# Miniprotein binders against q53ft3: the designs that were tried, part 20

Target 1, 195 residues: q53ft3
Amino acid sequence: MFGCLVAGRLVQTAAQQVAEDKFVFDLPDYESINHVVVFMLGTIPFPEGMGGSVYFSYPDSNGMPVWQLLGFVTNGKPSAIFKISGLKSGEGSQHPFGAMNIVRTPSVAQIGISVELLDSMAQQTPVGNAAVSSVDSFTQFTQKMLDNFYNFASSFAVSQAQMTPSPSEMFIPANVVLKWYENFQRRLAQNPLFW

## First folded at step 12 (miniprotein)

Design he6
Fold by OpenDDE base, look of step 12:
Structure he6 (fold): chain B 195 residues (1-195), chain A 97 residues (1-97)
Amino acid sequence: as target 1 above (195 residues)
Amino acid sequence: SDRERLIIKAKMAARWLRLALELARQGNTEAAKAAIEFAIRFLRRIEELATTPEEEEIVEQAIEAAQEALQLLEQGKPDEVEEILQEAIELLEELIQ
């Protein structure tokens, strides 16, 4: 349902579902991370009237998790870029993830997505300066996301002759991914906010 | 309160089931299955939050309906899922009232 991308790292598409409404990505070596992209995979949309609140968690000086609301993803806004570098020294409280038994290791931060009603999300206030609003930044990070995804997907590409039977799995031809990539690039060039 | 939480989760479960229904109609069987699975997770939580025998019965029936719908999708019978999902949604609406 969700993906997470850090520039220069492999895309993460397998969030840990820690509750009926909560998903978590681990971010190792979080101190080196400036920006994170959270996006919907496009496999399953949010139900009508629902979206995702995106949280960031890092250990405080006592090793306790500090959760901060970064922003939101929705069907209408299926991806968002967040600056997390400035948050590492901030104060936070236990948010919806506070009650979750999430295993933490040193130097590992977490991105949490809470699936919520849109009405409830509207009442929440993200931390300041977390959302990247510049078109130029958006374009750059989107391009990085596209490249990362394409490279990731391509790394798993096999010829039909190399395929092993797996009836329980769905396969997407590589040319479909390429076509999608090219189309997305074209649209992005025309209007960075086309979606 | 636990009751408020139950209601919120019931609303969310119902929304997932409605999505599943739409996805099934569109022929997106895999996404429909996933949506049902999400709903079932909410239903299990609701079951834990239930305080009355009536609530327990309703949520149990909703779980059974959702599971049946999932099985039908596994069997490649998306057309038969609509009625069952609708039943589950109606059961949840009873919890919300």
Scores: ipSAE 0.686, ipTM 0.898, lowest interface PAE 0.7, mean pLDDT 85
Fold by ESMFold2, look of step 16:
Structure he6 (fold): chain B 195 residues (1-195), chain A 97 residues (1-97)
Amino acid sequence: as target 1 above (195 residues)
Amino acid sequence: SDRERLIIKAKMAARWLRLALELARQGNTEAAKAAIEFAIRFLRRIEELATTPEEEEIVEQAIEAAQEALQLLEQGKPDEVEEILQEAIELLEELIQ
Protein backbone atom coordinates (compact mmCIF):
# COMPACT_ATOMS: atom_id res chain seq x y z
CA MET B 1 0.00 0.00 0.00
CA PHE B 2 2.90 2.41 0.87
CA GLY B 3 6.32 3.24 -0.46
CA CYS B 4 9.30 4.97 1.07
CA LEU B 5 12.15 6.61 -0.88
CA VAL B 6 15.46 8.12 0.18
CA ALA B 7 17.60 9.80 -2.49
CA GLY B 8 20.37 7.49 -3.61
CA ARG B 9 18.71 4.38 -2.20
CA LEU B 10 16.35 1.74 -3.58
CA VAL B 11 12.65 2.44 -3.15
CA GLN B 12 11.07 0.41 -0.39
CA THR B 13 7.62 -0.91 -1.31
CA ALA B 14 7.19 -3.68 1.27
CA ALA B 15 6.39 -2.09 4.60
CA GLN B 16 6.43 -4.32 7.67
CA GLN B 17 2.90 -4.42 9.05
CA VAL B 18 3.32 -4.33 12.82
CA ALA B 19 -0.35 -3.96 13.76
CA GLU B 20 -3.68 -3.96 12.01
CA ASP B 21 -3.32 -0.20 11.47
CA LYS B 22 0.46 0.34 11.56
CA PHE B 23 3.22 -0.04 8.98
CA VAL B 24 6.98 0.46 9.32
CA PHE B 25 9.96 1.00 7.02
CA ASP B 26 13.51 0.60 8.33
CA LEU B 27 16.04 3.33 7.55
CA PRO B 28 19.57 2.06 8.18
CA ASP B 29 22.38 4.60 8.47
CA TYR B 30 19.80 7.27 9.21
CA GLU B 31 22.40 9.91 10.11
CA SER B 32 23.17 10.31 6.39
CA ILE B 33 19.51 10.92 5.47
CA ASN B 34 18.15 14.45 5.16
CA HIS B 35 14.80 13.80 3.43
CA VAL B 36 12.41 10.89 2.95
CA VAL B 37 9.50 10.53 0.57
CA VAL B 38 6.43 8.62 1.77
CA PHE B 39 3.81 7.79 -0.82
CA MET B 40 0.89 5.53 -1.64
CA LEU B 41 1.66 2.89 -4.27
CA GLY B 42 -1.77 3.29 -5.88
CA THR B 43 -2.69 -0.38 -5.53
CA ILE B 44 -5.35 0.30 -2.90
CA PRO B 45 -6.69 3.62 -1.61
CA PHE B 46 -7.63 4.44 1.96
CA PRO B 47 -11.29 3.82 2.74
CA GLU B 48 -13.46 6.93 2.79
CA GLY B 49 -12.81 9.00 5.89
CA MET B 50 -9.38 7.50 6.60
CA GLY B 51 -5.78 8.48 6.04
CA GLY B 52 -2.23 7.93 7.28
CA SER B 53 -0.23 9.75 9.95
CA VAL B 54 3.50 9.52 9.24
CA TYR B 55 6.05 9.30 12.06
CA PHE B 56 9.84 9.20 12.29
CA SER B 57 11.68 7.25 14.98
CA TYR B 58 15.36 7.31 15.85
CA PRO B 59 17.30 6.18 18.94
CA ASP B 60 18.41 8.89 21.36
CA SER B 61 21.83 8.97 23.05
CA ASN B 62 20.62 6.27 25.48
CA GLY B 63 19.37 4.04 22.66
CA MET B 64 15.69 4.71 23.42
CA PRO B 65 13.30 5.38 20.52
CA VAL B 66 12.21 8.97 19.90
CA TRP B 67 9.05 9.25 17.77
CA GLN B 68 7.97 12.44 16.03
CA LEU B 69 4.97 13.16 13.83
CA LEU B 70 6.13 14.28 10.37
CA GLY B 71 2.79 14.81 8.68
CA PHE B 72 0.15 12.97 6.68
CA VAL B 73 -0.71 11.10 3.51
CA THR B 74 -4.30 10.80 2.27
CA ASN B 75 -6.16 9.91 -0.92
CA GLY B 76 -6.11 13.66 -1.70
CA LYS B 77 -2.41 14.05 -0.85
CA PRO B 78 -0.92 10.65 -1.68
CA SER B 79 2.76 11.62 -1.43
CA ALA B 80 4.82 13.88 0.77
CA ILE B 81 8.46 14.77 1.29
CA PHE B 82 9.67 15.12 4.87
CA LYS B 83 12.87 16.71 6.12
CA ILE B 84 14.33 14.62 8.95
CA SER B 85 17.83 16.07 9.36
CA GLY B 86 16.65 18.57 12.01
CA LEU B 87 14.68 15.94 13.90
CA LYS B 88 17.61 13.74 14.97
CA SER B 89 18.11 15.81 18.14
CA GLY B 90 14.50 16.70 19.01
CA GLU B 91 12.17 15.60 21.77
CA GLY B 92 9.49 13.01 21.15
CA SER B 93 5.77 13.64 20.82
CA GLN B 94 2.61 11.70 21.57
CA HIS B 95 2.32 8.81 19.16
CA PRO B 96 0.57 5.46 18.70
CA PHE B 97 3.77 3.38 18.27
CA GLY B 98 4.81 3.30 21.94
CA ALA B 99 6.49 0.06 22.96
CA MET B 100 5.59 -1.73 19.71
CA ASN B 101 8.97 -1.09 18.11
CA ILE B 102 11.70 -0.60 20.66
CA VAL B 103 14.78 0.34 18.64
CA ARG B 104 17.72 -1.81 19.77
CA THR B 105 20.39 -0.64 17.33
CA PRO B 106 21.76 2.91 17.27
CA SER B 107 22.16 3.09 13.46
CA VAL B 108 18.58 2.24 12.39
CA ALA B 109 15.65 4.63 12.33
CA GLN B 110 12.09 3.94 11.23
CA ILE B 111 9.27 5.55 9.31
CA GLY B 112 5.92 4.60 10.81
CA ILE B 113 2.54 5.01 9.16
CA SER B 114 -0.57 4.82 11.34
CA VAL B 115 -3.85 4.38 9.46
CA GLU B 116 -6.43 6.54 11.21
CA LEU B 117 -9.78 8.31 10.87
CA LEU B 118 -9.34 11.73 9.26
CA ASP B 119 -10.96 13.44 12.26
CA SER B 120 -8.27 11.98 14.53
CA MET B 121 -5.56 13.21 12.17
CA ALA B 122 -6.92 16.76 12.14
CA GLN B 123 -6.20 17.02 15.89
CA GLN B 124 -2.52 16.13 15.51
CA THR B 125 0.28 18.69 15.13
CA PRO B 126 3.44 17.70 13.21
CA VAL B 127 6.84 18.74 14.55
CA GLY B 128 7.95 22.04 13.08
CA ASN B 129 9.81 22.10 9.75
CA ALA B 130 9.28 18.38 9.09
CA ALA B 131 6.87 18.86 6.20
CA VAL B 132 8.35 20.41 3.06
CA SER B 133 6.45 22.11 0.24
CA SER B 134 5.64 19.37 -2.25
CA VAL B 135 6.52 21.47 -5.30
CA ASP B 136 9.84 22.77 -3.96
CA SER B 137 10.78 19.36 -2.54
CA PHE B 138 9.92 17.53 -5.76
CA THR B 139 12.02 20.05 -7.69
CA GLN B 140 15.03 19.56 -5.40
CA PHE B 141 14.61 15.76 -5.37
CA THR B 142 14.21 15.61 -9.13
CA GLN B 143 17.27 17.81 -9.71
CA LYS B 144 19.38 15.54 -7.50
CA MET B 145 18.02 12.46 -9.26
CA LEU B 146 18.83 13.96 -12.69
CA ASP B 147 22.33 14.93 -11.55
CA ASN B 148 22.86 11.39 -10.32
CA PHE B 149 21.67 9.90 -13.61
CA TYR B 150 23.85 12.19 -15.71
CA ASN B 151 26.95 11.58 -13.58
CA PHE B 152 26.34 7.82 -13.68
CA ALA B 153 25.77 7.66 -17.43
CA SER B 154 28.68 10.01 -18.13
CA SER B 155 31.06 7.80 -16.14
CA PHE B 156 30.72 5.23 -18.95
CA ALA B 157 31.41 7.66 -21.77
CA VAL B 158 34.34 6.85 -24.06
CA SER B 159 36.02 8.86 -26.79
CA GLN B 160 35.90 7.65 -30.39
CA ALA B 161 39.56 6.63 -30.07
CA GLN B 162 38.64 4.38 -27.12
CA MET B 163 35.66 2.66 -28.79
CA THR B 164 35.99 -1.09 -29.19
CA PRO B 165 34.69 -2.43 -32.51
CA SER B 166 31.72 -4.43 -31.20
CA PRO B 167 28.81 -4.54 -33.64
CA SER B 168 26.56 -6.41 -31.17
CA GLU B 169 26.63 -3.47 -28.74
CA MET B 170 24.81 -0.17 -29.15
CA PHE B 171 26.27 3.12 -28.01
CA ILE B 172 24.77 6.52 -27.30
CA PRO B 173 26.92 9.64 -27.80
CA ALA B 174 27.38 11.52 -24.54
CA ASN B 175 26.10 14.71 -26.20
CA VAL B 176 22.67 13.11 -26.59
CA VAL B 177 22.52 12.42 -22.87
CA LEU B 178 23.61 16.00 -22.12
CA LYS B 179 20.94 17.45 -24.43
CA TRP B 180 18.27 15.33 -22.76
CA TYR B 181 19.50 16.39 -19.31
CA GLU B 182 19.47 20.10 -20.21
CA ASN B 183 16.02 19.86 -21.78
CA PHE B 184 14.63 18.01 -18.78
CA GLN B 185 16.05 20.62 -16.38
CA ARG B 186 14.52 23.43 -18.41
CA ARG B 187 11.11 21.70 -18.46
CA LEU B 188 11.32 21.04 -14.73
CA ALA B 189 12.09 24.69 -13.95
CA GLN B 190 9.06 25.76 -16.02
CA ASN B 191 6.69 23.13 -14.64
CA PRO B 192 7.91 20.81 -11.85
CA LEU B 193 5.02 18.42 -12.53
CA PHE B 194 5.31 18.16 -16.34
CA TRP B 195 6.14 14.42 -16.16
CA SER A 1 -11.67 1.25 27.68
CA ASP A 2 -11.70 -2.01 25.74
CA ARG A 3 -15.31 -1.33 24.63
CA GLU A 4 -14.43 2.11 23.24
CA ARG A 5 -11.41 0.66 21.41
CA LEU A 6 -13.56 -2.20 20.09
CA ILE A 7 -16.10 0.27 18.63
CA ILE A 8 -13.36 2.29 16.91
CA LYS A 9 -11.83 -0.87 15.42
CA ALA A 10 -15.27 -2.05 14.30
CA LYS A 11 -15.92 1.25 12.53
CA MET A 12 -12.57 0.98 10.73
CA ALA A 13 -13.14 -2.67 9.81
CA ALA A 14 -16.53 -1.75 8.34
CA ARG A 15 -14.91 1.01 6.27
CA TRP A 16 -12.40 -1.49 4.86
CA LEU A 17 -15.22 -3.91 4.01
CA ARG A 18 -17.25 -1.17 2.28
CA LEU A 19 -14.17 -0.33 0.23
CA ALA A 20 -13.77 -4.02 -0.62
CA LEU A 21 -17.40 -4.18 -1.77
CA GLU A 22 -16.94 -1.16 -4.05
CA LEU A 23 -13.66 -2.51 -5.46
CA ALA A 24 -15.25 -5.89 -6.17
CA ARG A 25 -18.14 -4.14 -7.98
CA GLN A 26 -15.56 -2.35 -10.13
CA GLY A 27 -13.85 -5.65 -10.99
CA ASN A 28 -10.70 -4.76 -9.07
CA THR A 29 -10.39 -8.18 -7.49
CA GLU A 30 -6.81 -7.85 -6.19
CA ALA A 31 -7.52 -4.57 -4.40
CA ALA A 32 -10.77 -5.98 -3.01
CA LYS A 33 -8.86 -8.95 -1.58
CA ALA A 34 -6.34 -6.59 0.04
CA ALA A 35 -9.11 -4.54 1.63
CA ILE A 36 -10.70 -7.70 3.06
CA GLU A 37 -7.32 -8.81 4.45
CA PHE A 38 -6.96 -5.46 6.22
CA ALA A 39 -10.47 -5.81 7.60
CA ILE A 40 -9.67 -9.31 8.90
CA ARG A 41 -6.69 -7.95 10.84
CA PHE A 42 -9.04 -5.43 12.49
CA LEU A 43 -11.54 -8.22 13.20
CA ARG A 44 -8.81 -10.30 14.90
CA ARG A 45 -8.02 -7.32 17.12
CA ILE A 46 -11.73 -6.87 17.88
CA GLU A 47 -11.81 -10.55 18.86
CA GLU A 48 -9.08 -9.85 21.45
CA LEU A 49 -11.02 -6.85 22.82
CA ALA A 50 -14.38 -8.60 23.04
CA THR A 51 -15.54 -9.10 26.66
CA THR A 52 -19.09 -10.47 26.29
CA PRO A 53 -20.38 -13.64 24.61
CA GLU A 54 -22.53 -11.48 22.32
CA GLU A 55 -19.51 -9.49 21.13
CA GLU A 56 -17.49 -12.70 20.64
CA GLU A 57 -20.26 -14.35 18.61
CA ILE A 58 -20.73 -11.30 16.36
CA VAL A 59 -16.98 -11.03 15.69
CA GLU A 60 -16.67 -14.76 14.95
CA GLN A 61 -19.50 -14.52 12.43
CA ALA A 62 -17.96 -11.43 10.83
CA ILE A 63 -14.58 -13.17 10.52
CA GLU A 64 -16.18 -16.21 8.89
CA ALA A 65 -18.05 -13.98 6.42
CA ALA A 66 -14.93 -12.00 5.54
CA GLN A 67 -12.91 -15.21 5.07
CA GLU A 68 -15.62 -16.66 2.82
CA ALA A 69 -15.63 -13.47 0.74
CA LEU A 70 -11.84 -13.69 0.41
CA GLN A 71 -12.06 -17.31 -0.72
CA LEU A 72 -14.71 -16.44 -3.33
CA LEU A 73 -12.45 -13.73 -4.74
CA GLU A 74 -9.53 -16.20 -4.85
CA GLN A 75 -11.79 -18.54 -6.85
CA GLY A 76 -12.54 -15.76 -9.37
CA LYS A 77 -16.14 -15.25 -8.19
CA PRO A 78 -16.34 -11.52 -7.44
CA ASP A 79 -20.03 -11.35 -8.32
CA GLU A 80 -20.81 -13.69 -5.40
CA VAL A 81 -19.18 -11.64 -2.63
CA GLU A 82 -21.64 -8.76 -2.35
CA GLU A 83 -24.17 -10.51 -0.10
CA ILE A 84 -21.47 -11.99 2.15
CA LEU A 85 -19.66 -8.68 2.55
CA GLN A 86 -22.93 -6.90 3.29
CA GLU A 87 -23.67 -9.47 6.02
CA ALA A 88 -20.25 -8.80 7.59
CA ILE A 89 -20.83 -5.05 7.46
CA GLU A 90 -24.23 -5.40 9.13
CA LEU A 91 -22.70 -7.54 11.91
CA LEU A 92 -20.15 -4.81 12.57
CA GLU A 93 -22.86 -2.15 12.62
CA GLU A 94 -24.72 -4.18 15.27
CA LEU A 95 -21.49 -4.41 17.26
CA ILE A 96 -21.05 -0.61 17.09
CA GLN A 97 -24.65 0.05 18.19
Scores: ipSAE 0.631, ipTM 0.870, lowest interface PAE 1.2, mean pLDDT 79

Design he8
Fold by OpenDDE base, look of step 16:
Structure he8 (fold): chain B 195 residues (1-195), chain A 97 residues (1-97)
Amino acid sequence: as target 1 above (195 residues)
Amino acid sequence: SDRRRLIIKAKMAARWLRLALELARQGNTEAAKAAIEFAIRLLRRIEELATTPEEEEIVEQAIEAAQEALQLLEQGKPDEVEEILQEAIELLEELIQ
């Protein structure tokens, strides 16, 4: 349902479901991360009236997890970019992940997605600096992300002759991905905030 | 409160089941299955939150209905799923009242 992307790293498409309504991505070496993208895979949408609250968790000086609300993803806004570099020294807020004993290593942060009613989400206030505010930084990050995704996807590309029958798998033609990439690049160049 | 949590989860489960119904109608069987699975996970949590025999019974029936719907989709019978999912949704609506 969800994907997570850090520039320079492989895309993550397998979130750990830690509760009936909660998903988690692990982010190793989180101190080197400036931005993270959370996006819907498109396999299944949110039900009507529902969305995802996106949280970031890092260990505090005592090794306890500090969770902060970054923002939201919805069917209408199926992807979001968050700046997390400035949050590493921030104070924790109330979060839905507090009751979960998630085994953590000190160097690993987490992105948590809580699937919630939109009405409940509207009552929550994201941390102020989580939204990417600068157009230039956003553009650069997006470009890196796109390149990373394209490189990742292309690494799995095989010719028709190389394909082995796998009826349980769905395949997307590489040209579709390329077309998407080109279109996205064009739109990004026109307006970095086109979404 | 536990009651409030129960109601919220029931609302969510109902929404997942409604989505499943729509997806099934569209012929997106795999997504419909996934939606039902989400609902079942919520229903199991609701079962744990239930405090009365009546609530427990309603949730159990909803789980059974959802499971049956899932099985029908696995069997390639999406046309038969609508009635069952609707029943499950109605059960959840009763629980929310």
Scores: ipSAE 0.708, ipTM 0.905, lowest interface PAE 0.6, mean pLDDT 84
Fold by ESMFold2, look of step 16:
Structure he8 (fold): chain B 195 residues (1-195), chain A 97 residues (1-97)
Amino acid sequence: as target 1 above (195 residues)
Amino acid sequence: SDRRRLIIKAKMAARWLRLALELARQGNTEAAKAAIEFAIRLLRRIEELATTPEEEEIVEQAIEAAQEALQLLEQGKPDEVEEILQEAIELLEELIQ
């Protein structure tokens, strides 16, 4: 019914049903995972008016599970990519004496899917950083980098009449920078992963 | 609170049974069985939430109807489940009232 995929790992297609309306996938070594894909296998759709709320759980410092809403899957959106790297609280500086670290947070997190009425799902708000995929974040970051580069390069533009040649300096027309910028933006809009 | 949870689960069970009816009509017997099994799991939870004899009777009848439909599908008789699934759906709609 559901699948769960992490890059470089075998796909999981056998969710553990933990309640009449809840399913779970285990994610061992979750600290090395940045993104997870949750999708419907296509064997059975949701009934009309229903869908799935997708959660991420990791153990807190007391060993208690902390569940956070990542987003949703529905018949109209049967797969989604979720960023989980910003949701881990177990990251920190290692002591020089790591062997004295007797308390170890369990290394297994979980993806949970709660099957619900769509009206119930509409009342929920996902955590802010989880709803955006790495592709979308990469695109936005790259756009900001391009804007900064263009603004920086344009600050050095000179007119042909204002050029003062120096043996150690080389100049390019500002139009070249603009054309590069426009071409790069077009390629990113067509394929954010072309890099 | 228990009554509200019961109503939500009854709505969900009815939606699973409507899907099962549609899948059975399409000849997708294995998916129809799965949908009925999801509905039965919800109905068993509804039994735990029921607080009146009327609620308990309605849920018991709905479970029996859903189990009969499942048996018919296991026998390869998807054409024969429509009436019993519609009865189970009507029972759930009464429970929601």
Scores: ipSAE 0.719, ipTM 0.903, lowest interface PAE 0.9, mean pLDDT 76
Fold by OpenDDE base, look of step 17:
Structure he8 (fold): chain B 195 residues (1-195), chain A 97 residues (1-97)
Amino acid sequence: as target 1 above (195 residues)
Amino acid sequence: SDRRRLIIKAKMAARWLRLALELARQGNTEAAKAAIEFAIRLLRRIEELATTPEEEEIVEQAIEAAQEALQLLEQGKPDEVEEILQEAIELLEELIQ
């Protein structure tokens, strides 16, 4: 029903069902993880009026699990990206996994999915900054990439007077790069997925 | 409260069974079976939460119906599942009232 993805790792498609309405993925070496993607496999949808609350659990300094609500997945939003790197020092929240005997090792965190009524989910408040908007993140990434490129290219800019003749090299005027940059930004602003 | 938990789980179970019914109609037998299995797990929990003989009987009947539906799907008889699933759903609705 659910999958879990960490960059650079194999996709997990077999969650451990720990209760009638709860599923868990193990995340080894969790301290190296910045983002996690939780998604529906598409094999079984949620029933109408139901969804999944997504939780993150890590051991605190005493080895006790700290659970935090990251966000939600639904039939309408079958995947979500969560930033967990900044949560590793956060405070615990109320969670439905407390009574479950989940085997934990010190270096292993967990993603928990609780299948719930949407009405119940609406009453829950995810931790701040955990949910990543895919569109916004992409836009920000692209913008940073463009800025980086522009800065890099600009660092090589020289005036005509400073140019040393090199017949073997082709040169692109800086204004061309700028125009490209501006055009790209415009297109990006209009539709982040224009490509 | 236990009663509240019972009602919530009953609602969830009913929703799974409704999904199963729809999936069966669509010919997605495997997904329908899975949905029924989810419902059965919830029903087992409801059985534990039941406090009256009437509730216990209703849950037991719902489990039996769900199991029968599952068996029929395994036998490749999705057309025969609708009435049984509907019965199970109605039983759960009685629990919710």
Scores: ipSAE 0.693, ipTM 0.898, lowest interface PAE 0.6, mean pLDDT 85
Fold by OpenDDE base, look of step 12:
Structure he8 (fold): chain B 195 residues (1-195), chain A 97 residues (1-97)
Amino acid sequence: as target 1 above (195 residues)
Amino acid sequence: SDRRRLIIKAKMAARWLRLALELARQGNTEAAKAAIEFAIRLLRRIEELATTPEEEEIVEQAIEAAQEALQLLEQGKPDEVEEILQEAIELLEELIQ
């Protein structure tokens, strides 16, 4: 359902579902990360009236997780870029992930997505400066990230005859990825702030 | 409150089931199955939040309906899923009231 992308790193498409409505990506070496892209894979949309609240978690000075709301993803905004490099000094607020026993490793941050009703999301206030605001910078960054993702995904493309049976894994056809890429590019060209 | 949480999750589950229904109609069986599975996970949580026998019964019936719908999709019978999903949605609506 969700993907997470850091520039210069492999795309993550397998979020850990930690609750009925919550997904988590691990981000190793988070101190070197400036921006993160969270996006919908396009396989399953949100139900009508629902979206995802995107949170970032980093360890505080005591090693305790601090969760901060970065922003949102929706069917109308299926991807978002967040700047996380400046968030390392913030105070933790109440967050939906607080009650979860998520195993943390030192130097590993987490992106959490909480699937919620849109009405509930509207009542939440993201931390300041997390959203990338400049259109030109955003477009360039997004294009680079998209290219990175496409190149990465395509590098794993195999023909059906070359596939090794793995019943525990789901496969996405390469043409689906391509269609997604093309559609995303089209939307980006029409409105760089569509997300 | 637990009741508020129950209602919110029930609303969410109903929305997932409605999505599943639409996806099934569109012939997107895999996405429909995933949506149903999502709803079932929510329903299981609702079951844990239920405080009355009546609530427990409603949730159990909704889970059974959702599971049946999932089986039908796995069997390649999307046309038979609509009625069952609608039943599950109605059960959840009863729970929300």
Scores: ipSAE 0.704, ipTM 0.904, lowest interface PAE 0.6, mean pLDDT 84
Fold by OpenDDE base, fold request of step 18:
Structure he8 (fold): chain B 195 residues (1-195), chain A 97 residues (1-97)
Amino acid sequence: as target 1 above (195 residues)
Amino acid sequence: SDRRRLIIKAKMAARWLRLALELARQGNTEAAKAAIEFAIRLLRRIEELATTPEEEEIVEQAIEAAQEALQLLEQGKPDEVEEILQEAIELLEELIQ
């Protein structure tokens, strides 16, 4: 029913069912993981009015699991990307995963999926910054990329008085780059998928 | 409360059974079986949460119906599953009331 993907690793398609409504994936070497993708396999959908709450668990200094709600998967949103790298120092939240007889290795984290009624899911608040809205993440990435480019290009800016003759080279006014940047920003703000 | 948990699980089980019914109608027998299996697991938990003989009886009947439906699907008789699943759903609805 569920899959779990970490970049650079084999996809996991066999979650351990730990309860009638709960599934778990093990994530070895979790400290090296930045993002996790949780997705439906497409073999069986959620029943109407149901979805999955996705949790992340890591061991604290005492070896006790710290669970945090990352977000949700539903038939309407059958896959989600979660950033977990920043959660490693976070506080635990209420979670439906009680005492699980899961052999815990200190280096192994877990992704837990709780199959729940959508109404119940709506009452839950994911930890901040975990749910990488594809759009938000894209927007953030794009913004970072744009900033990077602008900074890079601007670092080569020279005044006309500083220009040395180079007949083989073409020069672009810095103002053109700025205008492009501003226009792009405006378009991005209007529609992140304008391209 | 245990009662609240029971009701929630019953609602979930009913939804799985409804899905199974739809899947069976569509000819997706394997997915239908899986859905029924999910429901049965929930029903087993509900049975444990039941506190009255009436609740126990209802859940037991629902389990039996779900199991029968599963067997029929395994036998390649999806057309006979609808009535049985509907019965199980109705039993759960009674439990939720």
Scores: ipSAE 0.765, ipTM 0.927, lowest interface PAE 0.6, mean pLDDT 87
Fold by OpenDDE base, look of step 19:
Structure he8 (fold): chain B 195 residues (1-195), chain A 97 residues (1-97)
Amino acid sequence: as target 1 above (195 residues)
Amino acid sequence: SDRRRLIIKAKMAARWLRLALELARQGNTEAAKAAIEFAIRLLRRIEELATTPEEEEIVEQAIEAAQEALQLLEQGKPDEVEEILQEAIELLEELIQ
């Protein structure tokens, strides 16, 4: 039903069911993890009016699990990216996993998914900054990449008067690159996920 | 309260069974089976939360119906599953009232 992905690691598609409505993925070496993707496999949808609350757990200084609500997955939003690198010092909120004796190793964090009624989920507040605004982050990244490219390309720009004759070389007018850049920015502004 | 938990789980179980019914109608037998299995797990928990003999009986009947539906799907008889799943759903609705 659920998958979990950490960059540079194999995708996990077999969650441990720890309760009738709760699933857990183990994340070894969690200190090196910045982001985690939780997604539905597409094999079984949520029933109508249901979704999944996604939690992150790490051991506190006493070795006790601290669970924090990251966000949600639903049929309408079957995947989500969460930043977990900054969550190491947070106070645990009320969480549905607290009563479960989940065997933990000190170096292993966990992603928990609680399958719940949507009405119940609406009453929950995720921890701040966990949900990566995929749009904003992507837009910023893309913009930086584009700027880098433009700066690089423009560094080679010469006027026609400055051109050294090289009949064997093909030249692209700088205005073409600029037009491409402008068009790309426009598209990005209209739909950050246009690609 | 335990009663509230029971009701919530019953609602969830009913929703899973409804999904199973729809999946079965669509010919997605494997997904239907999985949905029923989720419902059964919830029903088992509801059984533990039940405080009256009447509640226990209703849940037991729902479990039996769900299990029968699962068996029918395993036997390749999806057409026979609808009535049984509907019965289980109705039982859960009774429990929620």
Scores: ipSAE 0.718, ipTM 0.909, lowest interface PAE 0.6, mean pLDDT 85

